# Ledger of designs, part 168: VHH binders against p49116

Target 1, 238 residues: p49116
Amino acid sequence: EGPLLSDTHVTFKLTMPSPMPEYLNVHYICESASRLLFLSMHWARSIPAFQALGQDCNTSLVRACWNELFTLGLAQCAQVMSLSTILAAIVNHLQNSIQEDKLSGDRIKQVMEHIWKLQEFCNSMAKLDIDGYEYAYLKAIVLFSPDHPGLTSTSQIEKFQEKAQMELQDYVQKTYSEDTYRLARILVRLPALRLMSSNITEELFFTGLIGNVSIDSIIPYILKMETAEYNGQITGAS
Below, E stands for the ipSAE of ESMFold2; O stands for the ipSAE of OpenDDE; V2 stands for 0.75 times the mean of E and O plus 0.25 times the DockQ between their complexes.

## First folded at step 12 (VHH)

Design j5 (framework vhh_brivekimig_d4)
Fold by ESMFold2-Fast, scan of step 12:
Structure j5 (fold): chain B 238 residues (1-238), chain A 120 residues (1-120)
Amino acid sequence: as target 1 above (238 residues)
Amino acid sequence: EVQLVESGGGVVQPGGSLRLSCAASGFTFDNYAMSWVRQAPGKGPEWVSSISWSGGTTLYADSVKGRFTISRDNSKNTLYLQMNSLRPEDTALYYCTRHGYKIPFKGDYSSQGTLVTVSS
């Protein structure tokens, strides 16, 4: 039986919108975040094990874990995104909004706490110097989570998650053989992803979407795209 | 220049039907996903429906599912919205948008719209 992920699944290259505006705005942030979300869903959809679970299960899994995948993607792509600059712009906008009484103090406190948790997570991953292989398998571990309510095929999902964990262990032990506790330090970071609110992530990064659209409603549409449409997305005219 | 021109709006009684059209020019139409968005008087924009570049995938707002059908004709650079069983709450200015980076619901261009009024 072959590995869960191939070399193509380790490659995770985000292409940022160009040009970068003189002042960061909601549309640029939303476009950048949307590209990362789309790349994350494309990554998941390309995994043979994921495809084997079927469309309904695929939709349910991604709906349950998109915030975890997105946050891992933010950490992995923090440098190419200039994430610290984006977060600083969001913080500045929030502080200006509270000064002008446009947002309640309680709401901005909740959002600021979320930003601090996100920064802490990204900083911890950077300090650990997580590589592309490790990120791919961490994403696989959160994707193949059998514990979300309403899932079918939970036994098969659990087997794929265990396979991801075993392959990550093998890689880390062979590649970082002198760092006996590296895998434990990496895995202990994952529970923090479940504590971050998907609703606040939507407010921070996806407020540029039209009308009352939620990420939950977008997911089935993206996953149902034909292969040709999907390939056209990454190679199409800008 | 990118241009989107809507037509087909009008006044209709509850339960009636209308077909909206959006004529696109100034870009490669079949490279972009497209959406219909509406704005009721005094309210912000509300997403109605989206269609992928090939027409292979469509999505609808819960408020219009089973009543509206989005379609496109790439040979004519035209987007359509067939609206059946119209309700007073469907009264709005309807406009089409081109998606940026081919992302669903992320409009990067819109136009003046076409008015739909459902008499109650």
Scores: ipSAE 0.121, ipTM 0.556, lowest interface PAE 6.2, mean pLDDT 85

Design j50 (framework vhh_7n9e_1)
Fold by ESMFold2-Fast, scan of step 12:
Structure j50 (fold): chain B 238 residues (1-238), chain A 120 residues (1-120)
Amino acid sequence: as target 1 above (238 residues)
Amino acid sequence: DVQLVESGGGLVQAGGSLRLSCAASGFTFDNYAMYWGRQAPGKGREWVSSISWSGGTTLYASSVKGRFTISRDNAKNTLYLQMNNLKPEDTALYYCTRHGYSIPFKGDYWGQGTQVTVSS
């Protein structure tokens, strides 16, 4: 009943740690990424359709798609994060790691290719000038993916994904009526998200704060957070 | 999940030897340089030794150079620290850690540590 997403789900406001340090370090990068991850999980939790699937299904869905949601969030928040500056700092450190034998050449190549794919994705989204409504529905399409291994309630998940696709189509056709190919250009960007390694995303953005625990292990904790505790994480308020 | 599990610590007399092991899982071990660090009671973490991803390059803190030997077995996903001629000032909790991209010595994943106590 009613639309899949409301106006509250279009609002996606990242609050950055301040001030930005003169020299970027792992703590600043990880805190920024953690705030975006928490914001993305809070966004998902607030969707009535998502809540209706139940806790076990919610956990399985987010574990399967957190990297895709996070990457869409990076693209949407690239300007407020100064993402290009963060990626440049990581690249500089990787180049130093080559000279010091700190990482294998194969690993450095994998990580550099991941950064390049991430930059290409964010650049393509920026060129398309994706708006907040479009980002909300792209995130919903990714979240309600019925094709991940081990999922239950796949029929209901597929229905929610189809609803997201239909509502995005309706929005784009009405808002960008003069651009008949806009929806196709947007949707063909989505498969690239599944080619990006969640393990490499963890190493680039979440080291220093997680310790020996993966994002996969943290997700059930984030999804069970009380609203007050959750708001403290996304705003940095104690 | 990345897991680093240290073992081999214990109580030893000054001048004695111990061999520490670190069992690594949850990542491709031979892609990363590895570190041994230590933390004495009431002090911060101190870098002890590092080994390159291939094992071809090793580095040591001045305080342990000539007494400690770092090595790795990439086939077994295991890091080692051979400690000889131990001194009371070597008393600390010893950690292994994986090389991190932005803070090389600090690493991105840390084990729980293994306690080394050297009596005089």
Scores: ipSAE 0.209, ipTM 0.668, lowest interface PAE 4.5, mean pLDDT 86

Design j51 (framework vhh_brivekimig_d4; at its last look DockQ between E and O 0.35; V2 from the best seeds 0.00; counts 0 for: pae O 2.7 > 2)
Fold by ESMFold2, look of step 13:
Structure j51 (fold): chain B 238 residues (1-238), chain A 120 residues (1-120)
Amino acid sequence: as target 1 above (238 residues)
Amino acid sequence: EVQLVESGGGVVQPGGSLRLSCAASGFTFDKYAMSWVRQAPGKGPEWVSSISWSGGETLYADSVKGRFTISRDNSKNTLYLQMNSLRPEDTALYYCTRHGYSIPFKGDYSSQGTLVTVSS
């Protein structure tokens, strides 16, 4: 009883670092990606159902799904981030690394294939014109996934996921009533998220964090972080 | 001008202890999260530990958990790293980093470092 999400969970406003540099660099990409990551973590933390799971379960859940939440955030914010420009700059950098013999050809192929999958995912979401309510429910479905190894409270997590799926279904049927297959087309995009590699996401977007710290290591800090520490920058001021 | 100055490095035997200090000036210290980073010879930088602006939240790399303690004294504008049970693999240049204004783990100023050598 009661909705899983409220209207406050639909708002997802990313603020980009200013000014945008003439040539994209690892620092700008890392700051931009970090803002999206922390906005996504704050979004998850704000959900009452998430809060009800308790701190240890919350940390485990976010560690398991942060890359999927981040990837949905990339698709949702692709235009404000100029994601296509960022990915093009990364591709050019990788091409230069081959010419300088700095990375193995197998690794570069793996990374390039990941970039192509990410571009295809974002393009397909844009083509479907996924709205803010749909993104919020898709994120909730991804967040409350009970099938990740090592999770506790999986029965409760599964019930929250089913509630997110039901609320998405209700929303799509009411808002897009003339498009009988919209829900099915949206849901078939989700399996692609599980194929996205957390390690490659870190290489693409998070090179430049202090001491090359991993996202897994910082999740407990971010979930407990005082709101005043980054107010306005995380929640998106107008 | 922002300044971060480390002290407390030196040579110590395995199992010994050192306390590093990072004295901060030129900015409002209690408005910034801080980290310790180390760099061993021939290796890239490795994050060691972080502390929130208030000192209320701390994090440690798995390699140092239980042996190192980060702390800060905001009245003295000083960051500390207590290193116990030191091992030869802890040998590195240790430096402190101020987190960025908007993003806690994006560093925007780093000190020059103090050398820690664990041998004999």
Scores: ipSAE 0.540, ipTM 0.795, lowest interface PAE 1.8, mean pLDDT 87
Fold by OpenDDE, look of step 13:
Structure j51 (fold): chain B 238 residues (1-238), chain A 120 residues (1-120)
Amino acid sequence: as target 1 above (238 residues)
Amino acid sequence: EVQLVESGGGVVQPGGSLRLSCAASGFTFDKYAMSWVRQAPGKGPEWVSSISWSGGETLYADSVKGRFTISRDNSKNTLYLQMNSLRPEDTALYYCTRHGYSIPFKGDYSSQGTLVTVSS
């Protein structure tokens, strides 16, 4: 079998909504986040190994790890997204909610800590100067995690994860031969992703969605959407 | 220019049925997922249903599951919503939207919607 990832999987280009508003409103934040989410999921979909697992397993896998993929995407696209500005805007919106007494003190603390963890994680990744290949392999490692409950084909998922890890190791060894401990420094960041609540992430970034729509409920839908649809939306050409 | 034109709304008694249509133009219809959204008087927008570009996948809000059916005819660039067993709480302005990256409260393209009134 060939490699798990190819050069085509290294490309991860996020296009932000245009024009950028003077004030980052909930809609802009939600749209930006949605684009990232969709990009992440469609990235996963483009991996042959992912496709080989079948639709049901694919869906379950993405449902289990979408928050981690999304967070890695935030880190990778932090500059393009102006993530610090987005997070500041989210905090400002939360402050308004706090003033209106819409949230409990405990909930406020949880949400603020989550924002802090997101910021710290992204900062840590920036400090490590993670490149596109490393991000691709890290995303693959979190995607093909066999330790989520309810998954089928766990043995195969584990094999794919191992393959991702091996390819990452080979890449780092070849590209950063002078930095003996780079792989370890990179991998040690992954546990931080498991500390982040998917529910809080959804609340912070996806409040612009209509009604009772949840990320979990639309994942199968997203995975079946045409990539060309996004191109049409971005360019205005259909 | 992207255009979405809804039709089929009207007044119906509880338990009745209506079929809504959405005529799409100005874009490649069969490349886009589509959704129905409704807004009741004095309430915010509510997502109702979505359908993938091919029609192979459909989603429904819990409030309409088992009663509403979303479908599409890509050869006619038309989206449909079959509404059965209508209830007073289904009274709302119904509009279709091009799904894309999100299901926002308001899309980039304006739609007038079609009014559905369920009353005895």
Scores: ipSAE 0.070, ipTM 0.519, lowest interface PAE 2.7, mean pLDDT 88
Fold by ESMFold2-Fast, scan of step 12:
Structure j51 (fold): chain B 238 residues (1-238), chain A 120 residues (1-120)
Amino acid sequence: as target 1 above (238 residues)
Amino acid sequence: EVQLVESGGGVVQPGGSLRLSCAASGFTFDKYAMSWVRQAPGKGPEWVSSISWSGGETLYADSVKGRFTISRDNSKNTLYLQMNSLRPEDTALYYCTRHGYSIPFKGDYSSQGTLVTVSS
């Protein structure tokens, strides 16, 4: 009954830390990334289909796909984040680490390859001029991925993913009617998200502000944290 | 006007305990998640712990897990940090902050800080 996503799920507005420092530092990058992570999980929580899967399934699902959601968020918010500037600062830091012999050459190479893959993905999305509706459905497709190990309710997850795919197809065919192959060009970009290491994403974007806490520990906190928006209970007079 | 006022800091010997309090006013305290953040001399700010608005969910930095306990009393508009088995490395200025989805951990409003010194 009804669409998987409503117009409220299309709205995805990142508020950056203000003001932007003259020289980018680990603290600013980590705070910016944390805001995007919280926004992405808040977005996922707002979907009725996601809520219907239950808390344990929700936690397992987001633990499996947070890097994919985060990367889509980076692409969607690349301009508001000045992502190219952030990535340049990270590259500069890595070059300094080579000089100081703080990291192995193999690790630096692995991280640089990850940054290249991220830049290539974001550039591909920018060239396609992906709109807010398309991003919302792409996020839903990666969120409702039934093929991660250890998931329960995989049949229901698959049905929600198929619904997301169908609604994206309907949207693209109506909105971009003269571009017959647009949907195919968009969907072929998604497999690249799974080739990006969540461990490297965590190292690049979340070292510093959060301290010595893993994203794995943060996920259940965000998903269970009370909010007026997802609290269906009546509040009495206080 | 949002106000966060902390107390309970002081000097303690290694292995000792302290309880920090943060009194909140000017907003609906029971509708906001809260955090404790610390800043050691010459270091940047380090997030320590967070608590959901009901107190049902908590999160701890690995460096304090098992030693510190975050709690709140919504009837008193007060946030607490119980610090046990204190170490010299815990010496810092401790702040309480209000946080949520838009401004996680660091928060949008913070207290001025209370000094905790762990020394023999």
Scores: ipSAE 0.585, ipTM 0.836, lowest interface PAE 1.8, mean pLDDT 87
ESMFold2 (binder alone), look of step 13: mean pLDDT 80; pTM 0.810

Design j52 (framework vhh_brivekimig_d4; also named jb; at its last look DockQ between E and O 0.12; V2 from the best seeds 0.00; counts 0 for: pae O 6.2 > 2, placed apart)
Fold by ESMFold2, look of step 13:
Structure j52 (fold): chain B 238 residues (1-238), chain A 120 residues (1-120)
Amino acid sequence: as target 1 above (238 residues)
Amino acid sequence: EVQLVESGGGVVQPGGSLRLSCAASGFTFDNYAMSWVRQAPGKGPEWVSSISWSGGETLYADSVKGRFTISRDNSKNTLYLQMNSLRPEDTALYYCTRHGYRIPFKGDYSSQGTLVTVSS
């Protein structure tokens, strides 16, 4: 019955594919995004409270929130990933898709709006100088959301979310005691995550997966994946 | 040299069964997760099923769940797809794909494929 997260859950070290190509392409972007996604899912899997909910509930929770976890990961790792450069490369590829008539005008507007929202979210998190502990608790609050449709055990999920909120509050008050409104400023950023489209995230970052498989489809496999299969370096596990 | 060779395709009636095989050589088969992918005429590639390096974890597209079974025999370096209750919409070129070494769902080698036709 200890804390929801320990210091080991604060570690979130993303390693990028090497070498970085002179001109970014769909393969580099997809590998970089896959590493972040798998790191995020294995981070969730490592939480004892998450493990206690059981396999079916684990899958349901991650299916409901993977895009929000991924977006928090993008913000946390924006410098390491050179996210601004990746987004610029994606915008250039969108221009090529217009010339080849691969996207409708409405779809292009939706994708560009998503890129703008993502950039603004990442910038706002950088301006607040969100630290690794705060990111870990924000990810836990997003993960243990009881309000997604179709979830079972919502009472237990709500209790874990309340615990994550309490621990974030205690951390912020202890660590940033001179900044009375820091918690409020952090929490008002969370609604923006619900505006992020998982479908558009897949188009931006995951076009290169085998057979155009959706992230929703692979979640059960990734959650069960053995650490030895991927020996840590790409996924950040162990 | 990495080689993946499919067999077992053919023409079958709706409701029938086929078993596809993918013989692997030129690499350490049990170090890699594997997938089956299909491509129907005029359509893009569609992921069908995946299996972990040991065979301990399997995954299926919703369109085939309950009808198809992926398996592997690491002693024979062979991947299998048992296809039951076949439907006309299962008609496609089926091919196996090796995942990247320790890079799940990012394919690094693909084969020619074997044709499956489901028709009366």
Scores: ipSAE 0.498, ipTM 0.783, lowest interface PAE 2.1, mean pLDDT 87
Fold by ESMFold2-Fast, scan of step 12:
Structure j52 (fold): chain B 238 residues (1-238), chain A 120 residues (1-120)
Amino acid sequence: as target 1 above (238 residues)
Amino acid sequence: EVQLVESGGGVVQPGGSLRLSCAASGFTFDNYAMSWVRQAPGKGPEWVSSISWSGGETLYADSVKGRFTISRDNSKNTLYLQMNSLRPEDTALYYCTRHGYRIPFKGDYSSQGTLVTVSS
C-alpha cells in the first residue's frame, strides 16, 4: 500500500491552442476548455485507486464531479489560459446583449453571478498561492467523494478520500510548517465548488463545440478512449 | 500533406439509405479519432458522429442515433458513415474530419464535403 498520488499526478500541464487569435472567439474558448477537460479526465484515469474502483463506479464518480475538477483546473491553469481575459470577453458579450435586449435579463444575471463566483474562487486560490501538490490532493478529495447519489462502492471511495485528506495534511504540515492554519484555509474553499452550476459551466465553455450532445455522454466516451489516441490528444497533437 | 477525400453522396428518397466513405492519407490514420460533420444550406455546421482510433468507441448526435452507423477500416485508411431511414432534414454537405483536441464534433483537418440530398 503506497501513497494515493505519485509525483506524476502532481504534474498538470495545459497546452494551449496556437496561434492565439487577435480577438477571442467561441471556437478558441471551447478548444481551450476541451483541452483542460481531457487533461482532467486523463489525470483521474492515471490514479491506480481510481482504476481499482472499476469502470462503472469510476465513470459515475467523474460524471458527478467533472464540474468541480474542471473548476479546480481553471483555477490552477488561470494564468496559462489568460482566464481573466476570457471571462472579460464573455462579460463584454453579455453587456452588449443586455443593452440590445436580445437575451433574458434573468438568464444574463445567472451567468454573470456564475462568472463572479468563478473569478472569486480563482482569485482566492491565487492569493493562497496553492501549489501543484495541494491542487493534486484537492482534486483527489473532490474525485473520491462518497456522498454523490447512486454510488455503490461508497466505503472504498470514502477510504480513498480520507487517504487524500491525510496525505494533504502531511504535505502542508511539512512544507508550510510556519503556517499552522494553512490547511484549514485551503479546505474551506472546497464547498464553493458544489454551489457552481454544471449547466452554466457547460454553456460558457462547451456549447460551441458540443452541439446536441451533453457532457454526460462525452465523459464516458473520453474515459473509454484507447490509450494511444487519448495520449495523442493530451500531448498536443493537432 | 494531410488529405481527406469523400465519396458516396447523392440524391435519395425519404426513408432511403446512403453510405459515405472518407479516404485518408498523409498521416497515421489509426492514431486519430475521426468524425463526421454536416452543414445544411443556410445553417452552421452540426456534428454527427465520432469514432475512436481503433473503432472500439463511437458517439452519435441525438438526431441520428439509431439511424446512422459510423465505422472505420484502419487497414484501408477509410472512414464510413452508413445512413439509414434518411429524412429531408438530413439534407446537407457532409464532411469527414480528423480530431485534434476538439471533443466529438470539430477536427483540425476537414474534407471538402459531399452533398446528400433527401427529397421526393
Scores: ipSAE 0.137, ipTM 0.550, lowest interface PAE 5.5, mean pLDDT 83
Fold by OpenDDE, look of step 13:
Structure j52 (fold): chain B 238 residues (1-238), chain A 120 residues (1-120)
Amino acid sequence: as target 1 above (238 residues)
Amino acid sequence: EVQLVESGGGVVQPGGSLRLSCAASGFTFDNYAMSWVRQAPGKGPEWVSSISWSGGETLYADSVKGRFTISRDNSKNTLYLQMNSLRPEDTALYYCTRHGYRIPFKGDYSSQGTLVTVSS
């Protein structure tokens, strides 16, 4: 019955491949994205409340919200990732070369719009100067969303979400006491995450997955990885 | 150029063991997670196992879990797959690839695979 998150859940350090190539290629982008995805999933796994939901339920939650978690991760790690450069590279690849899967003109437009939305979201988060605690709570709010279809234990999930929201409120009040409307400004950004297509995100960052493997299908394996150490970080044991 | 050269394949009886190796060159090996993929005759590629850049984390397909072990030596730029308790259904061409990305027969990447045949 303690707090939903602890200080250990605030740390979210992404290690990028080094050195960065002169020209960003699809493989570099995919590897970087994979590291972020793993970090995000293992972050979720380290939350006691998440573990308490059981394997089936927590897997379903991650399947439902991985795109939103990933996007928040992009925003949080935008500087370390050089996200603007990555996105520019993706755009250049789309414009100058046809990826393995030939995209229609309409699909290209959709992808470009998605890239724009990602960039705008990350820019907006940067403008708000969101700190590590706020990101942690936002990710928790997104993770424990009871609104997704097919979820079990929705009442418990809702309670966890409320707890995350309350803790965020308390943190913002304590840390940013002079900014009366900061909480509202932060929470108003969450709807933008729901407008983003998981399919397009997967195509942009995870192109060329082996054997037509989807993020959806690999999530259970990520959550069951043999050790809790990835990307130079040790996450809580499941 | 990025090169991945697999070795260690061969013919083995059911219940036998093999160890595959993948020699990597043309890129910073320890920057990338690595994977094994296999393709059986008449079937599409199947993911087998992956290992993080540091080797700290591993994951396996259900079909090989408990039988196969993935490992790597970053000082040697080499990926390994220890295969125990082999079954006829494990018969396939085995490829090494960077994590989550299919490399065989594409672009500036080279991967020929190594054939594993499990038969009596």
Scores: ipSAE 0.016, ipTM 0.375, lowest interface PAE 6.2, mean pLDDT 86
ESMFold2 (binder alone), look of step 13: mean pLDDT 81; pTM 0.815

Design j53 (framework vhh_brivekimig_d4)
Fold by ESMFold2-Fast, scan of step 12:
Structure j53 (fold): chain B 238 residues (1-238), chain A 120 residues (1-120)
Amino acid sequence: as target 1 above (238 residues)
Amino acid sequence: EVQLVESGGGVVQPGGSLRLSCAASGFTFDNYAMSWVRQAPGKGPEWVSSISWSGGETLYADSVKGRFTISRDNSKNTLYLQMNSLRPEDTALYYCTRYGYTIPFKGDYSSQGTLVTVSS
């Protein structure tokens, strides 16, 4: 069989809403996050192995892993998004909510802990200087996770995950031949993705979806969108 | 500046019909999928229908299939929702949106919406 991913799957270009407002607001953050989510879903849909699993399996798989894919996307696009500025704006909003007694201390603690985990993850990836090929394979490893509850076709999913792991190993060994421990340093970062709550990600980046509509409820519709529609969401009118 | 302006709402009897319109400006309308989302009194937002950039593909919530028809006129930068066989449960504020199938984002939808009331 050919490679799991082609060069087209390495390209991951996020187009931000323009212009950036003088002061960050919830609408700009949600639009930016939605563009990244749509880009991530379109990326997954473009993989032949993913398509081969069939629509029902595709939907179940993405519902299980969207938060992990989204978080990897945040790390990969952190500079394009000015993620540190977005997180600072969220923290400022949370601090104001404490002063106005709008949120419980326990909830604020959970959200602040999530922000800390996200910052730590993104900083670790930046420190490792993860390249586009490495991000593509890490996203594939996360996407083809056979161990989520409720999945069918787990044997086929596991084969695709193993193929992703093998191709990542081959790439890293060829490209970073002098760094014997690079692959191990990269792979030990992945379990941290499972420590981040999808509910809190929705609250931070998709304000207005919490309690009324969840991201996993819209995934089937996003996956059915035409390629031109994804491009429209991502690139905007120029 | 992206603007979406909804119109066509009103009060109608059960079994009646209404046609909603959404006038778009500030972007290349025919490059984007468009959606209708509604919010009933005391409830969260519910996705109603979506249409592809060309109008070639449409999607509907199960609650409105066979009763509602989404359409667009790219020459007029206008989105439509034809609502037939209206029921009391269709009573809601209806929003036009460019981003997302289930939630209007404030950068891409009218803040006002258009109110549809089905009563008797």
Scores: ipSAE 0.000, ipTM 0.242, lowest interface PAE 12.3, mean pLDDT 80

